# Ledger of designs, part 18: VHH binders against F-box protein SKIP19 (SKIP19)

Target 1, 302 residues: F-box protein SKIP19 (SKIP19), of Arabidopsis thaliana (Mouse-ear cress) (q9m0u9)
Amino acid sequence: MASSSSPPAAMEVGESTNWTELPPELTSAILHRLGAIEILENAQKVCRSWRRVCKDPSMWRKIDMHNLGDLDDMDYNLEIMCRHAVDRSQGGLVDIGIWYFGTVDLLNYIAHRSSNLRSLRLIRCSQITDDGFVEAVVKLPLEELELSYCSFSVESLRVVGQCCLNMKTLKLNKHPQKENDDDALAIAETMPKLRHLQLCGNGLSDTGLNAILDNCSNLEHLDLRRCFNVNLVGDLQKRCFESVKVVRHPNDSIHDIDIGSSEDEDPYDFSDIDLMSGDDDFEGYYDFSGASDFSDYDQFDF

## First folded at step 5 (VHH)

Design r65 (from q4 with G100N; framework vhh_nb_b201)
Fold by ESMFold2-Fast, scan of step 5:
Structure r65 (fold): chain B 302 residues (1-302), chain A 119 residues (1-119)
Amino acid sequence: as target 1 above (302 residues)
Amino acid sequence: QVQLQESGGGLVQAGGSLRLSCAASGFTFDDYAMGWYRQAPGKEREFVATISSGGSTYYADSVKGRFTISRDNAKNTVYLQMNSLKPEDTAVYYCAADWNSEYEDYDYWGQGTQVTVSS
């Protein structure tokens, strides 16, 4: 008869919860925690019910293209995959993160289809030109920008700040740099609405830091880890402590920084790239370009 | 906005030919597999033909040797050349686009075009 609890659907010993029979809302909650590659290569192939959830545009308001940078060893083309994820968003994209494979063509594709994009993250993207970056992003209503371990000019940063007037979060992370206030001064000049600033590895001095504090009066979070040209003592330390809610100091631990999986899982993977960029003995490139093709997307090749 | 628009349907005599076209917009056409499905009155929708992004083709046994699917990536268009038409080919023909065709649960569908084959 009546029962205060739901009886089990199956009575057989060893039966597991059938994950493919979960309600769509619960499946969606689980899948929202996965990156785009995991959804497109794994989750959507589990069953038709999961595939339907994975095609819902609400799943694609945030696109996370996190990867290890092993592009030549992948069976899939990440740029094509990213374009498809953007297509699935149906203009609803608000946040996108791209590791390693970002191109000018891809940024233009995103910009033309994502007029409400509020957050752009580019990590270890070396193919994107300053001009191509500026052209794509000046049309976007960005409030959050991450440029981590990329090589964009101070002039492109200044133009972006002048055009994206509502910038609230900037993450501009580098390997530790020699003393240079150019980035700090451009930020101070063009981004007065900043609330969150991460400058790990930046070469700014006390002069650059004071300029940021003078001009970014609403700053709530300031991350200066690995900024070894800042002498954060005395009056400057007191100023930061009194005016900014959260300050991360130059010598604080970096274990929580999203520097890409390659450095966390194999710190030696990119040391050769850093050495080649810093000490070009010969001009020649090894041809590593040929691994990715379109066969991954040719599902009707029977 | 994603759109698939079929054209080229009509009335034809048995043994005749028709060429269907499907114009695509709003997505990266070159990266998608394109397919044709049909639905006759009172019947389930059935698979007709597909072409991958790389150009590989696959056909239903009922149309193999009579129909040819092709694509023109420069025009964002997929075609279905229908030869030796039979009354049994009478149906509404639908264009479909899929990035992942493993489940035949296509991402995008057109509105369809009527093909009528008289005896």
Scores: ipSAE 0.013, ipTM 0.473, lowest interface PAE 8.0, mean pLDDT 79

Design r78 (framework vhh_7nfr_2)
Fold by ESMFold2-Fast, scan of step 5:
Structure r78 (fold): chain B 302 residues (1-302), chain A 120 residues (1-120)
Amino acid sequence: as target 1 above (302 residues)
Amino acid sequence: QVQLQESGGGLVQPGGSLRLSCAASGFTFDDYAMSWVRQAPGEGREWVSSISWNSGSIYYADSVKGRFTIARDNVKNTLYLLMDSLKSDDTAVYYCAADWGSEYEDYDYWGQGTQVTVSS
């Protein structure tokens, strides 16, 4: 019998309190602290007064789609849920964060419905193409962009910086990289209004850091955790402390980095960094003949 | 541009059967839970049945359990209500309604309704 179930229970908020009688303004204050999944799956099902609050567009000015990447274990579709949350915002969306499930179609859905979007955060979104990303976001008046553990190109970053002229916050987090100034130079060239820059794991050198400091004169917060190619000593260290209010050093704790989970598949540890550093010796060789057969050499699993 | 259009209502004798359909357009049908809500002459609205976006959750009012079956076809953007063993107290205008994640009330979209009359 398909008719065996009653409607979902609205009441499961506690044993002694009558949360259904809470004034709407207090309900709103509580619900503003929850993520979108918690609101759509749990909070709106508590009672009719909570449901009315959860459908109010003012609740959806910020959408937080934080999740742990266990997409195959969920009973609901996060992309559909996110699209519904965007619809509830009725064009008022200013901030959205998406973990794991982001797609080009979803970005286009957001861009076409959210002309006032100021903050976009994409964490571990491997499905979004460079072209799709650029085409969606260059139309948006972004002041804050987070691209954490994504595979977007330097050229995509450069184009976004050239089109989003009011960029004030950039978070571009990666697993620790070998020396490469491409990201730093693109940022220095295209994002002079930056106040907050997080570059955890970036491969920038002292050259790239100096370029950022030369061009981002309003920089107030600089996060260089896991940027092991920066030699933050002497004159450069003094320059940073004189120019920037808050600096996070390469070996500072990473527990506060918003990546979904710091232990989710790709933990940050020194063994990964050491392996990447050891590989630099092979990059110094200019002989890549077809006779290079080290496939069975257990010392280098790169 | 959003439209929900009900059809399939009519006059039927007690113990008879009807199949209601609701054609959806102007929104992404697959994003929404769908419900049937009825209103008898001079009465308030009464929720009848709900179905989640993927048909994984289905609910019925106690008054219709075992007699009605709700179904949806996401390829055709159509919601159905199969009504068996109709009673005179099933006489009402039946509305199609759309909402995400809730089977209670406060629907985002409503149809215009289709009349079902069960002769006494």
Scores: ipSAE 0.012, ipTM 0.341, lowest interface PAE 9.1, mean pLDDT 77

Design r79 (framework vhh_7nfr_2)
Fold by ESMFold2-Fast, scan of step 5:
Structure r79 (fold): chain B 302 residues (1-302), chain A 120 residues (1-120)
Amino acid sequence: as target 1 above (302 residues)
Amino acid sequence: QVQLQESGGGLVQPGGSLRLSCAASGFDFSTYAMSWVRQAPGEGREWVSSISGSGGSTYYADSVKGRFTIARDNVKNTLYLLMDSLKSDDTAVYYCAADWGSEYEDYDYWGQGTQVTVSS
């Protein structure tokens, strides 16, 4: 069926259960479970009381911009939406996750306005340059960093580790790589306070893994799924078992890992569409053309 | 530290003109739709005009259409209201307001207001 006409779960619940009569505390508890897109496009439009809750800075301490990467099919601009969510946090932002649409300008916007940011997640953000990433991140007191299916250099990772001295969680996930210890050695050299490390698909060998175990003595969780250049047997397996509380092995199930969109496997279909469409300079979202906003809204009693 | 600061208000004769300005800071001005809202003494707030983030679309209340022009300068982060052929009924405090994609009349950010008085 048509995707553009179906209401989101939050709006359907609101319409069927008369949520406008709920205490603000209960409304807030429900809305805290939603992602930023669901709040900004759907939940805040249910009624004025829900919109008031959705504008409260306490709702924006964590911003989750999860999406499927279908950016050209969306009727809204995710970067603009993310900037609005950051503004609503009023400097209280502590955790942000960005899928696909991340840019250097967006990272700088976040860094300048979120001095207490402790967790940054960048998934499939191919537009962010190494230099832009480093310049933004060194300003942040990060304890958690995720860089999944991005193309950042080992030099960038090393600088981040040198500047973010309180790093406790690193998730650096890739499609399975050929043997290369560069990332593992950079982590071992610069991130000795790590407690949680996820390296799915990393090319590290037994040498790189031993370096991590030597230098990250507080490591409690180690995820090596799809790290096929690690021979996790014998003495090395015993070392991991005795040193690390939880270890995920190279051949363990990956059902909980977001590996990729169909675009990664069928670039002909998606790349050809992108090339044919050319410059998709859409201004419709913030244009009010044909919208009832303000012009058709006749209730201005405050 | 979001701030909207209006200026340009004052006393003007009927039929006169004024240019209001609103200096914005602390947020990404170019991504927000901006509006002018006024409040006359003892009355509720009345929407006057809106402009999209890009400046490509403008909207006006019937009471000001053809007399007022809304404009923005995204390089200077400034919103304008050009007011021509002013009437005594235009006397009000004029507020700069920012709102993003909402169909509800509950703006995200408000200025402190600037007084416009149209009197002989």
Scores: ipSAE 0.005, ipTM 0.436, lowest interface PAE 10.2, mean pLDDT 77

Design r80 (framework vhh_6fv0_2)
Fold by ESMFold2-Fast, scan of step 5:
Structure r80 (fold): chain B 302 residues (1-302), chain A 120 residues (1-120)
Amino acid sequence: as target 1 above (302 residues)
Amino acid sequence: QVQLQESGGGLVQPGGSLRLSCAASGFTFDDYAMYWVRQAPEKGLEWVSTISWNSGSIYYKDSVKGRFTVSRDNAKNTLYLQMNSLKPEDAAQYYCAADWGSEYEDYDYRGQGTQVTVSS
């Protein structure tokens, strides 16, 4: 009997015996801290009361599809899992984040079923085309958009800004880029209502930054970490301090102390910090590879 | 209320074939991804295959790739699993599912699934 039954330890929930006795409202509070994969693969399998909470549409107003991109090692399809999570939201979806596996078909599925979607995060979604991205997002009442480590064009960004008139938060993160003001100028021209702007790794110069400050007069938070073509000194530094409540400087640590100290830490923010750490290593490799061919040969030859 | 009824199971010799069917009702079938899951005696529930609402995305457990083929007929609200080159390890109770879960009791189903036995 003892060997044939599934012991509580097999559930891999830790204090599973204690936690299965919690009231539904307390269980809901705990489960709201988990990502969609954790809920669908682990949490809902604990017991009937947890399964009931995990099916409640209120649990799916925010969907976090954080993963490490190891798609070939999974026995399940994350796109199908994401579609199921969207279905569980029953039209109540407000916020969704997708890492690696995003497709044009998935984005259209979300757009068709989530007319009140206010926040969309796409991280390392290399399969989504510029045309497919634009077609889906212009249908959405977005106030928050994240495009991190994606290869969307400046023109796509410009069209989104022109169509999503209530955009208040933009996170456009890249591996550190060479000097280029195209993104900054598109933002300045099309997104005047921005309150929060994160441009980590962007190639903007002082010219691009001034354009943003000129046109985004409501800007409250500006994150310029890894924007190494900005010389934040003198008059420009003074302008930023006087105009913007919170400024993250190019050489500031990517570790956000506010995220780590939060009592109700949002896994979305933790995923963002983790992703940027990985990109720092990748960008270091990219920079070294680009410059190493001639310089390293000279050093090796004495 | 979702109702699912599996059929087509039976006894087959190793290397044989069976075609499973699942009749769905009580929901808009073409809005849902569908799943085949199985449970062998005294073993846990095991995912076998997934098919998206439009058949555009299809996935299989590694051990059944090349042998099993999932399909659906949205006009008939029916899900299918064609099983070829059956092995003794494929012997299990097979369930179709319209919801993501690890236990067959978490899914809405009409009956006890359909039994597949592989024996000489």
Scores: ipSAE 0.000, ipTM 0.197, lowest interface PAE 13.6, mean pLDDT 74

Design r81 (framework vhh_6fv0_2)
Fold by ESMFold2-Fast, scan of step 5:
Structure r81 (fold): chain B 302 residues (1-302), chain A 120 residues (1-120)
Amino acid sequence: as target 1 above (302 residues)
Amino acid sequence: QVQLQESGGGLVQPGGSLRLSCAASGFDFSTYAMYWVRQAPEKGLEWVSTISGSGGSTYYKDSVKGRFTVSRDNAKNTLYLQMNSLKPEDAAQYYCAADWGSEYEDFDYRGQGTQVTVSS
């Protein structure tokens, strides 16, 4: 349950490095590799120069509230921390990810203050109601939505698709489900602009998959890992291969999917390696304050 | 009013040990991460160690790992730094520090410091 990540000040650029004397550009580059919890609890408390960098709104254009779900053992309130991170973005927030602690009140706080939010990720947020979720997200100009290991209804998904007309990326990940095409049909009906669709563990059949392929004509990436009710052979496999640039098959490895806490009670065992996935492994997915701007070509995560 | 008062510094030979203390008052000590920073003559502030509010998580500058141990006694509102196997490069003014505000905002609390001298 304990985090295996080291605080920012433990990052090594030299054996006796004085972290407080680094140029702001280098400090910014280092800090951009950290999650919001590490910045707010540890990095900003190292010294005044680090704290100044940690308050710069450019540091908060993407907020990553990754945690392992050990909420009962934390000395800090993650919702309060998230609200402070949102405040520091000063309306510039474009991407936010919340693991475990998400609430309806928090989503409304974010929606009210983040008119340019393009990407919302909710992982294992069991406290958020369908109605509260819909009311918050229909206000947002979302192009990317992740709902992983959450229990939102097909009707809420349909309404979101009807209201968020520019949706290009949907990640709807579940533990393996019984055969059910409801999600796939709602997606096909309401999200024709999709370019990236991840449906890990979804219960869709060949019927649901054909509906998606019929209606989401711009689809470039399709992830069907753990979708065991799809018989992806023959004509359907050929159709996917001809229509979609990248297809992940039902039995492909899920090592890149963030499962969250390794001490989760969930009986679904993907693999030992998957349980360790919790942090972004890639830098360059957001702007570095002055040091660089998306200079990395690490766009390989789908 | 927030107050931080460091003590325990002194002169020690290389290889010796010192225990620094920081007495805190005026805020809910147990809810704040605390850190030790140091400043040698004609050098900038250097981070040394951090401890979480509960004391469950500790972090160290690479050059002091295995030699220094940070701890806290929340019942006594006191932060400690046990320094073993001291080296000449560890000589500095040592400060404890905390952030306080409405929350995570603009207030750094740092004491007057305690001087550590390492000489043979």
Scores: ipSAE 0.000, ipTM 0.123, lowest interface PAE 18.8, mean pLDDT 73

Design r82 (framework vhh_7zox_3)
Fold by ESMFold2-Fast, scan of step 5:
Structure r82 (fold): chain B 302 residues (1-302), chain A 119 residues (1-119)
Amino acid sequence: as target 1 above (302 residues)
Amino acid sequence: DVQLVESGGGLVQPGGSLRLSCVASGFTFDDYAMGWVRQAPGKGLEWVSDISSGGSTGYADSVKGRFAISRDNAKNTLYLQMNRLKPEDTAVYYCAADWGSEYEDYDYAGQGTQVTVSS
């Protein structure tokens, strides 16, 4: 009998046999608080009862694919995982949130299998094209849309508003922008049924805000945090307070907004220029055949 | 296509031993973690033991030191060696394939095998 190198107790705290004897309704309540990754990688491994709950379509009416964007360090494919979660919903999917890994193919997969989708959230999804986004979502009865820290065009936003006539919640969050009313005017033009609008970091001016207030007469919640081009004083301030139940001001705390990983590199800014010829000393022989497309590049087309 | 077939259950006296087997078919057995869960009369399911594709094992506190899980990948078979059995071990024992990181829609549970420990 001697002291053995066992795993730290903290690693085993979540693995208790007592959890396997919980009633299904309590297990379901606990699992509804977890994201899809935690359910598929951890929760369903606890026991057969938890696995049964984790396969029940009622667990997949809302799919939350929250992650930190460390895709290169993951042991699993989030797109495949998401497709599987959508399949488990058996057409009952109402709400889906996707962080970082969203693709046009995935959106089409979701759209074709989720005709009752009411809420779509895309956060930091740089790979989805404007055309692919529009094609996938215009057929959906969306009432809630989040496009946070994405690069979708004003034109795609306008088309979605024109096709999704029951839009009640829009979240369009950005890093603080220079003055630009394009988003605000598109919203005012196409989304008159809005009740909740979050525009954190948006470049809208007093002109854009007035257009929203003119056209979105049912607006109940307006979040303008980090909208530094809005001068919320005088008549405009009075208008907001009289028309909107809850207003979050430009300088209010942003602590409740998940802006993603601070280590996240925008793919549009990614410039992997390896100009160090010394690298081939460590990599071995340089093989140009793998870069045949480079020989056709016209460097004078600046 | 996918099936898990348990066997080896039976009637034993307290202090006795049984070896359960589970033959898997319809999926790549070697790539999946496998486990045993049990259901005692009038109770919910209880996790008993698991074994990863790489051979790492875990055990419930109630069976640790008495039960040993193992696998034979060449035969697509999972085993549970049960020693020093107690009346409290009386249950239907089910073989289960762990979902793991593979997001495939396989049937992950067998029909079960009955273990009864009584004097």
Scores: ipSAE 0.000, ipTM 0.164, lowest interface PAE 12.9, mean pLDDT 74

Design r83 (framework vhh_7zox_3)
Fold by ESMFold2-Fast, scan of step 5:
Structure r83 (fold): chain B 302 residues (1-302), chain A 119 residues (1-119)
Amino acid sequence: as target 1 above (302 residues)
Amino acid sequence: DVQLVESGGGLVQPGGSLRLSCVASGFDFSTYAMGWVRQAPGKGLEWVSDISSGGSTGYADSVKGRFAISRDNAKNTLYLQMNRLKPEDTAVYYCAADWGLEYEDFDYAGQGTQVTVSS
């Protein structure tokens, strides 16, 4: 006899459907919405047909290794999982994102096995050396590069621009910096095909911004959030809006930038106060705004 | 490169014991669930036993109470202690590594070691 008891999840949309009997194409479409960790730890254990779909190379053309940076508290080795996901891609990998655990050995593993990689995202990968990064990246036909809260040098960025001639998207996000145009000038000199540029926290001045606008004539999206050394007023503001379709201003909300699990430190990193001025009004800094910035931006808008 | 090397098989009389070993290389052994599967002459693969990275064990009903699986992460070695062997335990025994245990879909498997139980 059949049991009348159902798990709490049985009321979800599709729970009356036998998931093990779904066509492989439909199972694949569902699983494409999951991250790599969720597929490797959970989805592939549902049944044999799901496990076979999870091993299909078409599932691994994009690898998302998002995690909260609590590596010592995890029940699994993220570097080994990432290597498995890369192996399952069978050379078809196009897009990979790595949070926290990235190493030089892992980047070389990816580069050797993924000759068609077009997008590389590294968030808080402090273990990757400048030399190791350059060695891996110059072998890849990158069109999109994200380096968020990493410590790569200007020289590394220049070499990447010189070798990745089709770079269309660069995201170079940092904690707010003192005035320094080195990154902006390297970008202007080496990445003239850029369409999308995100420089959150960059120390560029009006000089660096003008260099980018002079040399990156195809620029469609420019994100200057937390670039407090840019005085985006008057003629420069007019130039930006005449040349670029979408501009995000230094004081706009940063809630949509994935900086990993460091939500308590950013915006509460007070080391930046000395760099930004305004430390003479302590009464203004103890007042809790309590404001959650509700923006039009949402990952699920489309 | 990933390699699994089984040893310890041989000819034994019914009621006897054997200890199988599997030496792993080319991956972080400690992070993998490991298992043993067997194939008797003219038959398909049969799951025998598994052990998680954390040490949780499972056994097929046909071997439960007679076989014991264990691992030594410092030596990258998987073991299967086989006691009270029966003629029906005659098979090639394969060491296997898998992220989500399905004995037919292991990620890696060795070359196997022959166990023959006869009088």
Scores: ipSAE 0.000, ipTM 0.196, lowest interface PAE 13.2, mean pLDDT 75

Design r84 (framework vhh_7b2m_4)
Fold by ESMFold2-Fast, scan of step 5:
Formats: structure tokens, sequence, C-alpha cells
Structure r84 (fold): chain B 302 residues (1-302), chain A 119 residues (1-119)
């Protein structure tokens, strides 16, 4: 008989589970943290189990096409990749975000195949026309819309509000604008169910802000960063604090806004960053003698 | 509306040739890998050949040197040229398309075309 009582060296105590043998639901939870590009180029090629999870339509209810705008340097066509991701959703698409490469044809492709789309995000999509945008969007039951660094008209925004009656989140971000209440008044008129409004860089005045507060009675989050034509002082400041759960002020830092590129830097941000860097250390900073009364429009020199 | 439609099947004598076509519609065809599978009655479906979006080709050992896969992206069509056919090539031939995959778990499948090789 053998002189040793040692068991076969098939397994060692404390050996971890092979991650490629994980149940599909656990694999799905991990893969939901990845963007569409990472899933299509990397994750689905790991093993057969992961590939099956990556092809399941339930994985494609939300599509994130985040990129840095380096389109000419990519080894793949993002519009074609986006169309494939939409195909994989098999009509189940609920949320889609598109940076830089959005086109009218892509928007129509999405609209025709995604009748239950609830959230659309378009960032720096300069190729989409007002007419093309409106035609695609009026077909969709949107509750969340982001239009960041795009050039859509006030008329387009008004039509969207009139057709998307359940709009709860609007993000309409721009480089700082001169005084103009058109966007604010269109929002106030057409989107009374709003709970979250982000208007970074918008040209609205106190008049536009009051219209929004009058008509959007369910508003819980209001982001006015870089809205330099709003004088958030006195009665208006009190109204905002009493009516809205979270308010971001015109001079607050914008570092948390994902706008995709260093091209999003502008001269107003440099002044605001400098002012914000000491904010937490100066609790008395909002005094009567000049609390952050800042306007680049009135600069004498620089 | 995504469709793959096979055609070109039929009856041929051993040593003969057939050309199968797979017409694709409803998706961006030129970025997809396309493969041909076959299934004989009572047997499992097995891979025959594949072609990547870039045009690289792969063949099963049973058909190497006899079958040639090619694609025409302008026509959204993939072809399978079958030469020196044998009775054991008798099967239903299926076209399948996938994003970057070559042989397994394809995204889209056709309904098949029958190939019968007589002795």
Amino acid sequence: as target 1 above (302 residues)
Amino acid sequence: EVQLVESGGGLVQAGGSLRLSCAASGFTFDDYAVGWYRQAPGKQRVVVASISSGGSTKYSNSVKGRFTISRDNAKNTVYLQMNSLKPEDTAVYYCAADWGSEYEDYDYWGQGTQVTVSS
C-alpha cells in the first residue's frame, strides 16, 4: 500500500472560484458597469459564457457611447457600433447616450427600433439638424433629455416639451451665454413635471428663473452653474432654498460635468475655479459688501 | 427586420459544384463576420466556413481546399462556392452573422437552404 495518506493534489484548500465559471446573473452585474465600446471590443471576447451574456438583450437596455471626440484616430466606426448595440437591445432600449458622432440617420434608426426609449443624451452632436432632431424625438416617450454643447433652437425645445409630457429631467448645457430668457420660458411653458433641471451656461435672467419656479412646482434639483445673468440674492435666493432641495450656484465648480474634451474649457471657468478654491474656508464670504458679484461682461481690462 | 436569406441549394451529383448565396438586410452588414453552418438530419449543427468583416477566412477541416467563402459588401451578400462535392456534404446550410465572432453564438441566423449530393 502507499506509505503516504496525502490526498490527490487536485484542489488546494482556499482555492478561489474560477471567475469564468460565474453564474450569468453575476457576470451580467459586472458587465453592466462597462460602456458599449468595452463590451463589444473586449468583454465579449473573454470566453463563451461572457459572450452569451454580452449578446443578451437585457444587457442593452442602456447604451453608453461615451468617447473623447478622437473619432479620426479610432480603429472602429462608432455610428456602426452604436447601430449594432441598438440591434442587440431588440427593441428593449430605455437609455442611450451619444458623444460627438450623432447623426440624423442614427437618431431615426434608434427612434424606429426603440419605441420605449425613456432617456436620450446628446453631447457635442453638431451634425444633427433641428428638423431631424424634432422628427425623431416626437416619436419617443422621453422622461430624460440631455442636450449638451449642441445648437438646437428654442422652437425644437418647445416641441419636445409639448410632445414629451412626462419630462422629469432636462440637462441643457452650453458655454456661458449672454442674457436670453427664451430657453427658460419654453421650459416653464412646456415641462411642468420637471424634477431635475441642469442649465449650465444658460443666459436666463431672474425673470426666466422665476418663470421656471412658478411653473415647475415639483423641481427638486436646479443646476445654475455658469448662469451669470442670474442674481441669486435676496428674495430670489430665499425662494430657491425654500422650493428646491438642491441648488447649484452660478459660481460653483463644474469639474463633475462630463463634457468629453479639453475643448470645453473657457475663460469663465478659470475665474470661477479660483473663487471656488477658498469657498469652504470662508463661511462669511456671502456678506452684504459684495458676495460673489461677478460679471465678465463688464470687465474693463483683460 | 434583420434577415439573412440563403439561396443556391439544390441537387447535385458527387464531384459537382454549387454556389450558395446569403443576402443580408436590416443591419450594417460590412462590420459583421459571417459564417456558414450545416446540419444533416438527426445530427448536430456544425461549422463549415467563416469570413470576418476584414475579409479573413477560416474553414473546417472537412471542407478545406474544396469550399471558398467570399463577400460582396456592396450587395450585402456572402457566397459559399462548393467544389468537389461528396455525399457526406448533404445537409441544410445556414448563414449566420455576428459582430466580430467567427464560429459560435452568432447574433443572426437564416432559415437554411437544402443541399443534396447524390452518388
Scores: ipSAE 0.011, ipTM 0.352, lowest interface PAE 9.3, mean pLDDT 78

Design r85 (framework vhh_7b2m_4)
Fold by ESMFold2-Fast, scan of step 5:
Structure r85 (fold): chain B 302 residues (1-302), chain A 119 residues (1-119)
Amino acid sequence: as target 1 above (302 residues)
Amino acid sequence: EVQLVESGGGLVQAGGSLRLSCAASGFDFSTYAVGWYRQAPGKQRVVVASITSGGSTKYSNSVKGRFTISRDNAKNTVYLQMNSLKPEDTAVYYCAADWGLEYEDYDYWGQGTQVTVSS
């Protein structure tokens, strides 16, 4: 006989909704709250339904590769994982954050496959050269850029500002620096459309700050925490208050800034790390013997 | 942008041999695992062989000893050498690539190449 024309009945999973049997849209909403490493190492290995959701390009419009810099103790290669996440985005990538492992080759991989990238965050990426960074970034329609605890030159920052004309958010965070207005003057010169500027640890003086206020007339948020060469008092404080909606002062607390785990590298880094509850939450980091990889194929052969 | 293109299929007599090729472009081929699947008319798509980025191979019981999978990362190509072909091997053969290959639900698939084994 011919097969029934009736659509198959929906699967029933008993009286309680099982996590593995949730509708795809609900699974997607839950998984959008996780970072890329957690999705690739743990969430996609829960079941085939979750893996299909984790492969949907809409899950990879934003890629967060947050990690604590313990690269030698990881069972996996973060650059390979990041390339895989970028591939899954199928050109839809809008926002990407990379901690520690960023390279020139990785940036070029991202730039060539993500023509709509609007936000790039590089934290503690010491391997990326000035030339490689500029070459990759000038191709991108960036509106948001974060360069935290990196060693990029003032000249590369100036070129990026000249090429990324729609830059609205810049986060340029450093360990507290000696007095130097170079970054502030480059920003004032090349990024007049800025609305949000975070310069934690920058060495700018009152001169540099005035240049920013003169040229970045649309500035709504200014974060000067740990900028100890700015004396934000009197007329300058009044100018900031009148010109900018939100100002964070040099001596304000930095506990809300995610600077990664670098206790031995920076005395101002966080000592407290948020730990996930339960030993079973680390099941994804257990040794997945080759038997798991082999057994799936044998089941479909017979 | 991501493409997998199979070639080398055709008509062959029982006991004959064919070599299939899968050419990859648009991704970092060397870091991906690659598998060969086949699908006969009216049947489910089933795994034939796989090779990891490190070169470890796995075969289905129906082809073990007759088929050999290999890769050439310099050419972004994976091969399936098929020996001692049987009428039961008649199917469309698909190349698939995935970072993990732990599951059947692969990231990328080719369009397939037809293999027909006459009796």
Scores: ipSAE 0.012, ipTM 0.370, lowest interface PAE 8.8, mean pLDDT 78

